# VH-VL binders against Sulfurtransferase Alvin_2599 (rhd_2599), part 2

Target 1, 107 residues: Sulfurtransferase Alvin_2599 (rhd_2599), of Allochromatium vinosum (d3rpb9)
Amino acid sequence: MVNEIDSESLSQRLADTEDVLLVDIRTPAEIAQGMIPDALQLPMHLIPIRMSEIPKDRDVVIYCRSGARSYQACAYLMQQGYGRVLNLRGGIIAWARHGLPIVAPEG

## First folded at step 12 (VH-VL; from g5 with heavy chain S31D)

Design k2
Fold by OpenDDE, look of step 12:
Structure k2 (fold): chain C 107 residues (1-107), chain A 120 residues (1-120), chain B 106 residues (1-106)
Amino acid sequence: as target 1 above (107 residues)
Amino acid sequence: QVQLVQSGAEVKKPGESLKVSCKASGYTFTDYYMHWVRQAPGQGLEWMGIINPSGGSTYYAQKFQGRVTMTRDTSTSTVYMELSSLRSEDTAVYYCARDFYGSGSEGDYWGQGTLVTVSS
Amino acid sequence: SYVLTQPSSVSVAPGQTATISCGGHNIGSYYVHWYQQRPGQSPVLVIYYDSDRPSGIPERFSGSNSGNTATLTISGTQAMDEADYYCFAWDSSTYVFGGGTKLTVL
């Protein structure tokens, strides 16, 4: 079973300067509309070949638009030996609804 | 303009190896992932594997694990796909395809295909 | 293994709307891409990330993906659209193509 974290809890952890890596698996077009600050951009379909960029020794929160895709991504990574990955419940939609920061990507 | 030019057709015997090349031009070679896909005569497309821009990482379909090797040569902007222990069912047209990630709205690009016939 | 199911064939008259389905368990939780392959030619990406259209692809091509079905829609179908169409996705296990659909324009 995939572990999940809600927007408020994630925001609190980030505010406490906890060492959490955010991974955005959405499309470039989606990301262009706004992203969670400091998230690593890693398209879902490239996870198998780029997962070495995801650490195993720290908490990793993966998110997408609504939480559905990132849930599957977390499930895959867990099968690959990642025990500290969490799915952002509700995705960036929930994050935005809670009034939490969204920034435009650079470039 | 973006072009992927593959090596010519080959005839192989069972047990031999094939190595298809894909020369890229018209774009920054080290910015894009490359896929290999094959298609048996009259059949559908079959994904074989992917190699990252640097060539330092690959991911292969389970069906081909242990039998396929993908490599890149930056100096010649060429990607290679080697398949060993060939069987008659390996008869197919083999395609290289540039991944659409990084291309913006361009989509992806495919080579012209390389027919490999495996027969005793 | 995970399977993407497509109808073997679809037929439409010129000007009609063609719909090609790609079925898979919870496929809406993945990004689906669509390739067009005309006889004797290399495949061409016509839709990626469920609904994005590459430059140069006519606007009559559109895509959607939800639940257990991804759909390629071709409005105002033309003779040149006659081809095989394949859906493609990474399903958290492997990359997989659908079986392909032959679109015939009557």
Scores: ipSAE 0.877, ipTM 0.949, lowest interface PAE 0.6, mean pLDDT 95
Fold by ESMFold2, fold request of step 13:
Structure k2 (fold): chain C 107 residues (1-107), chain A 120 residues (1-120), chain B 106 residues (1-106)
Amino acid sequence: as target 1 above (107 residues)
Amino acid sequence: QVQLVQSGAEVKKPGESLKVSCKASGYTFTDYYMHWVRQAPGQGLEWMGIINPSGGSTYYAQKFQGRVTMTRDTSTSTVYMELSSLRSEDTAVYYCARDFYGSGSEGDYWGQGTLVTVSS
Amino acid sequence: SYVLTQPSSVSVAPGQTATISCGGHNIGSYYVHWYQQRPGQSPVLVIYYDSDRPSGIPERFSGSNSGNTATLTISGTQAMDEADYYCFAWDSSTYVFGGGTKLTVL
């Protein structure tokens, strides 16, 4: 029921400069080891109070380490009326396996 | 030194409202989320809600929706929790707690608790 | 009213390892946090994000979370560890505490 996108497709959308927001729901310690460029850092436990930072009118790709936690986050957000959220299949692990960019966090 | 100091104990009657204050010091007040949690005598912890002091946004437990209001005053670095239409079952110690997000390895901080007794 | 299930009590001898469970449907797909509360005191965070320890919490405290169970483990248990312990999580759309576990060190 949760819509998903794989790393290759997401990379292509970003290369095409599509208006896509990335959301990293991992812990600060995990993010300190690297994140996908330009992702909004929004820890999973704060989603209920911070979900207004996630737009409903553009595509949003949510990721975690492996895709399991972000799948649950997407399910919750869809229930809250976020019809354009997608889970990154395989999380940042799959992203890294495809050799795609990983950067240090800002702040 | 991070400190959360809550207002003193209160005795209330059914149908009244309570309002507990939580004054923060020793850190940048608007950088951290604040939870409210209560504990009835001899019982476990019960989460009530969370506030972002920066913009004043809130998220409440469904059980308290419609009865609880959380606010803040950034000029005094104080959060407030108001619970209306009190019942005897609302007798509890009420805690404020600073969320651990943004604290690095410091974890969280809790106020000393405020006992509110609701009785005839 | 999502339920995080904890045993009501756990007893261990000093120096032994205590384990306190927190059961919830698919809880391994969420982050679990643990609080210690000594009698008459405010709670203290001892584990967050499943397994991270705040500074000042002894290394004998550790945590794990997979499947339907999160676990707080206290190795080399001491008399000062006698307290109530609560798990806490955002489990799907709400924040919830477990019912609490009283740890007795005899």
Scores: ipSAE 0.702, ipTM 0.917, lowest interface PAE 1.6, mean pLDDT 93
Fold by OpenDDE, fold request of step 13:
Structure k2 (fold): chain C 107 residues (1-107), chain A 120 residues (1-120), chain B 106 residues (1-106)
Amino acid sequence: as target 1 above (107 residues)
Amino acid sequence: QVQLVQSGAEVKKPGESLKVSCKASGYTFTDYYMHWVRQAPGQGLEWMGIINPSGGSTYYAQKFQGRVTMTRDTSTSTVYMELSSLRSEDTAVYYCARDFYGSGSEGDYWGQGTLVTVSS
Amino acid sequence: SYVLTQPSSVSVAPGQTATISCGGHNIGSYYVHWYQQRPGQSPVLVIYYDSDRPSGIPERFSGSNSGNTATLTISGTQAMDEADYYCFAWDSSTYVFGGGTKLTVL
């Protein structure tokens, strides 16, 4: 079972300056339209070869557009020994709907 | 103009190894992942593996684990794929393909293919 | 391993719309890419990330992906579109190609 976190809970954790890594698995084009601040961009299809960039000793929240893809990504990572990954329920769509910060990515 | 130029056709015997090269030009070599894909005569495409831009990390299809090695040489902008313990069923056209990640709207690019025939 | 299922062949008359399906469990929760391969040529990416079209690919090529099926659609099919088409995806297990679909333009 994949663990999930909702936008409000995630926002609260980030505000409390908890050590949480955000991972954006969306496409570059999607990210160009806006991203959650300080998220690591890691395209879904490159997860197998870039897993080393994802820590196993801290909480990691993975998100996509609506939460469906990131759910599968979390499932895969859990199978690879990542026990602290969380799926952002509702994805960035839910995040935006709650009026939470979205920024343009740096070049 | 982006180009991937692969090495020429090879004829191998069972048990031998093949090593196909893929020389890249027309773009920043160290910005893109590279895939290797093969196609047996009259068959479909089969993914073999991927190598990251630096060459320091690879991910191979389970089928080829322990038998395939992908490397890259930044100084020559060349990616290599070596397959050992060849069998007749390894007869195929082998392609290198630049991953579309980082390409903007370009998509990906493929080499012209390298036919490797394995026969006794 | 995970399997992507494509019809072996699809036939259309010139000007008609060709639809090629790529079936896989929850494939809509992944990104699907499509490659065109003409006889004796290397594959060419025609759709990536479900529906994005690379520069140089005609607008008549489009893609969608939801549920258990990804679809490549070719509107106003032309003779030059006759080729084999392969779907491709990473499915949280490995990278996999579909079996390929031969598109014949009658």
Scores: ipSAE 0.930, ipTM 0.961, lowest interface PAE 0.5, mean pLDDT 96
Fold by OpenDDE, fold request of step 13:
Structure k2 (fold): chain C 107 residues (1-107), chain A 120 residues (1-120), chain B 106 residues (1-106)
Amino acid sequence: as target 1 above (107 residues)
Amino acid sequence: QVQLVQSGAEVKKPGESLKVSCKASGYTFTDYYMHWVRQAPGQGLEWMGIINPSGGSTYYAQKFQGRVTMTRDTSTSTVYMELSSLRSEDTAVYYCARDFYGSGSEGDYWGQGTLVTVSS
Amino acid sequence: SYVLTQPSSVSVAPGQTATISCGGHNIGSYYVHWYQQRPGQSPVLVIYYDSDRPSGIPERFSGSNSGNTATLTISGTQAMDEADYYCFAWDSSTYVFGGGTKLTVL
């Protein structure tokens, strides 16, 4: 089963300056509407060929719009030996609902 | 002005290898992933694999693992797909297709296809 | 292996709406893309990321994806829309095309 983290817990960990990598697997169009600060943009369909960019020695939180896609992404990565990946429960929708920071992507 | 121009049709014998080329132009070659897809006569599309912009990483369909090799040459803006141990069922039109990631709203682009016929 | 299931054929009269389904377990948890292929031609991307439309693709093409079914919808279908349509996705195991649907415009 995929490990999950909720928005408030993630926010707290980030505030504590915990070494957590955020990975945004949403589409460029979705990201253009707002993203969680400092998230790595990695399209879902390219995960198999770009997973080497995801560290195995630190916690990685993967998120999508609602948590459904990122859940599957985490499941795949776990099968590939990534034991420290977590799904953001509720996705960026839940993140935003909790009033947590969303920024425009660089560009 | 984006173009993917593939090599010409080939006729092969069972057990031989095919190598199709796909020359790209009209865009930054090193910015896009490239897929290979084939289509047997009268059949549907079949995904074969993907190669990253640098050519340093590939991901192949399980069906072709150990038999397919994708490479790319930055100096000539050309992607290659080699398939070994050919069988009659490998008869198909082979396409290269630029992945849509990084293209904005442009979408993807496909080569014109390369027919490879495998027969004894 | 994972399978994307499409109807073998769909028929519509000109001006009517055509719907092509693409079934797969939890396919709504992935992104689905759609390709159009006319006879003797290379495939053309008509919808990507479930519902995004590439530049140059008519607005009558739209897509949706939820649950176990992705759908390509062609409103105001025209004769030129007659073609084979394929759904395509990475499903956390492999990339896979649907079996294809032949759309006939009566």
Scores: ipSAE 0.929, ipTM 0.961, lowest interface PAE 0.5, mean pLDDT 96
Fold by ESMFold2, fold request of step 13:
Structure k2 (fold): chain C 107 residues (1-107), chain A 120 residues (1-120), chain B 106 residues (1-106)
Amino acid sequence: as target 1 above (107 residues)
Amino acid sequence: QVQLVQSGAEVKKPGESLKVSCKASGYTFTDYYMHWVRQAPGQGLEWMGIINPSGGSTYYAQKFQGRVTMTRDTSTSTVYMELSSLRSEDTAVYYCARDFYGSGSEGDYWGQGTLVTVSS
Amino acid sequence: SYVLTQPSSVSVAPGQTATISCGGHNIGSYYVHWYQQRPGQSPVLVIYYDSDRPSGIPERFSGSNSGNTATLTISGTQAMDEADYYCFAWDSSTYVFGGGTKLTVL
């Protein structure tokens, strides 16, 4: 079962300085328009060869534009033993609608 | 200019191994992932696996698990694909292809292909 | 894991619009890429990430992906577009090519 988190709950956890890793699986062109601060940029099509970059011992929130692609990514990662992944419900669209921080990509 | 130059055509017998090389030039070799794809005569494309030349990590198609090994040599900017226990159905053109991630808008690049014929 | 289904052949007259489909269960939740392979040549990426076009690919090539179908569209089709076309995706279990579509321009 894929666990999910909404934008308000994630924002609160980040404001509380919880140890959560964000992963942006969108394309470089999408990320160039803005991303959630401090997210690891990991395009969806490279997840199988790059998943070792995702920790198993921390909470990890995976997001895309709307939550659909990141839901599939979470399902795959859970199958690979990543028990602490969560899908950001509504993706960065919902995040932006709540007025939450969007930044330029780093590199 | 980016180039991927593959080793020449080979003829093999069933049970032998093949090893195809793909020499990269015109870019930073370790910055880009490399795929291997094959195409049997008159058939479509079949994905075999991917390698990260930076650390040498790999991910293989399930069909080839246990028979395929992908490696690289950063000193010669070359990736290798080895397929063991060959069968006649392994007759194909084998391609290396640089992944498009990190290229901006350039897309990807493919080697010229290496025909490997497996016959008794 | 899933199969990417393409028609085996599409024929169009020069100047017409060609549409090549790639069917897969819930394929709209993944990114689809498209390759052109002209006779006797290596494949060339013509669309990636559903709808992005590499530099040097004519703007008459476009792509879309939603629901269970991704689509490559070639407007103003020319004789030089005669080729095999493959969709390609990671389906959260494997990387897979569609079976290929032969585009004939007559």
Scores: ipSAE 0.732, ipTM 0.922, lowest interface PAE 1.4, mean pLDDT 93

Design k2
Fold by ESMFold2, fold request of step 13:
Structure k2 (fold): chain C 107 residues (1-107), chain A 120 residues (1-120), chain B 106 residues (1-106)
Amino acid sequence: as target 1 above (107 residues)
Amino acid sequence: QVQLVQSGAEVKKPGESLKVSCKASGYTFTDYYMHWVRQAPGQGLEWMGIINPSGGSTYYAQKFQGRVTMTRDTSTSTVYMELSSLRSEDTAVYYCARDFYGSGSEGDYWGQGTLVTVSS
Amino acid sequence: SYVLTQPSSVSVAPGQTATISCGGHNIGSYYVHWYQQRPGQSPVLVIYYDSDRPSGIPERFSGSNSGNTATLTISGTQAMDEADYYCFAWDSSTYVFGGGTKLTVL
């Protein structure tokens, strides 16, 4: 069972300065077009070797373009003991449709 | 220019270990992940594992868990793959391959391959 | 665990379009990469992240990935395209190559 969060709820948590880590699993080319502020850039295909960068003791929201790939990433991470991961429903597309902040990537 | 130069071909007996080296040049060694892939004669490609040369962390295919060890030496820009308890089914060409993440549009780079023959 | 299914061979005439499939359950929810391997040589990445081309790979190479099938397409196929082709993905269990497809150009 993958837990999910919608864009409005996530935006509210961030506005309330909650301690939530965002993880963008999209490609560098996709991220170059814009990303959610302060997200950790962690491409999907490197999750197995980089998952130690994801904390187990904080809420973590994983997102991709549409939510499909990040759903699979969340399922994997939950099997690996990451009980606080959430899939962003509808991905960055839904986020953008709500008029929520999109920024240029670092570097 | 990016190069991955692997150690030479080897002939091994069952029960021995192999250790293949992959020396990198022409780029910042610690910026890129390295895969190991093998190919048995007349067969397809088989993924073995991945190493982060920066900190030395690794992730191995389940099939090889307990037999494979990947290490690196940052002073010589070299990655190593060791496979223990060899059997005839381990006869293959072993490749190192630099992951494409971080390369912009360059794609990836592969070593020339190392033939290891395991014969009884 | 996860199996990526490719046809064993594909034959096309020069100038025609070759299509090579890579089947996997829900593969459209993962990124698929494609490698070319000429006889006696190391593999070369020709498509990554489903549809992106590395520099130096001709525009006649393209890729798509949706549902249960990823596809490598080579338009205007040339004799030099004759090789084995492998799809590759992380499938949330393991990294896996497809079984490979031998492309012959008549």
Scores: ipSAE 0.750, ipTM 0.925, lowest interface PAE 1.3, mean pLDDT 93

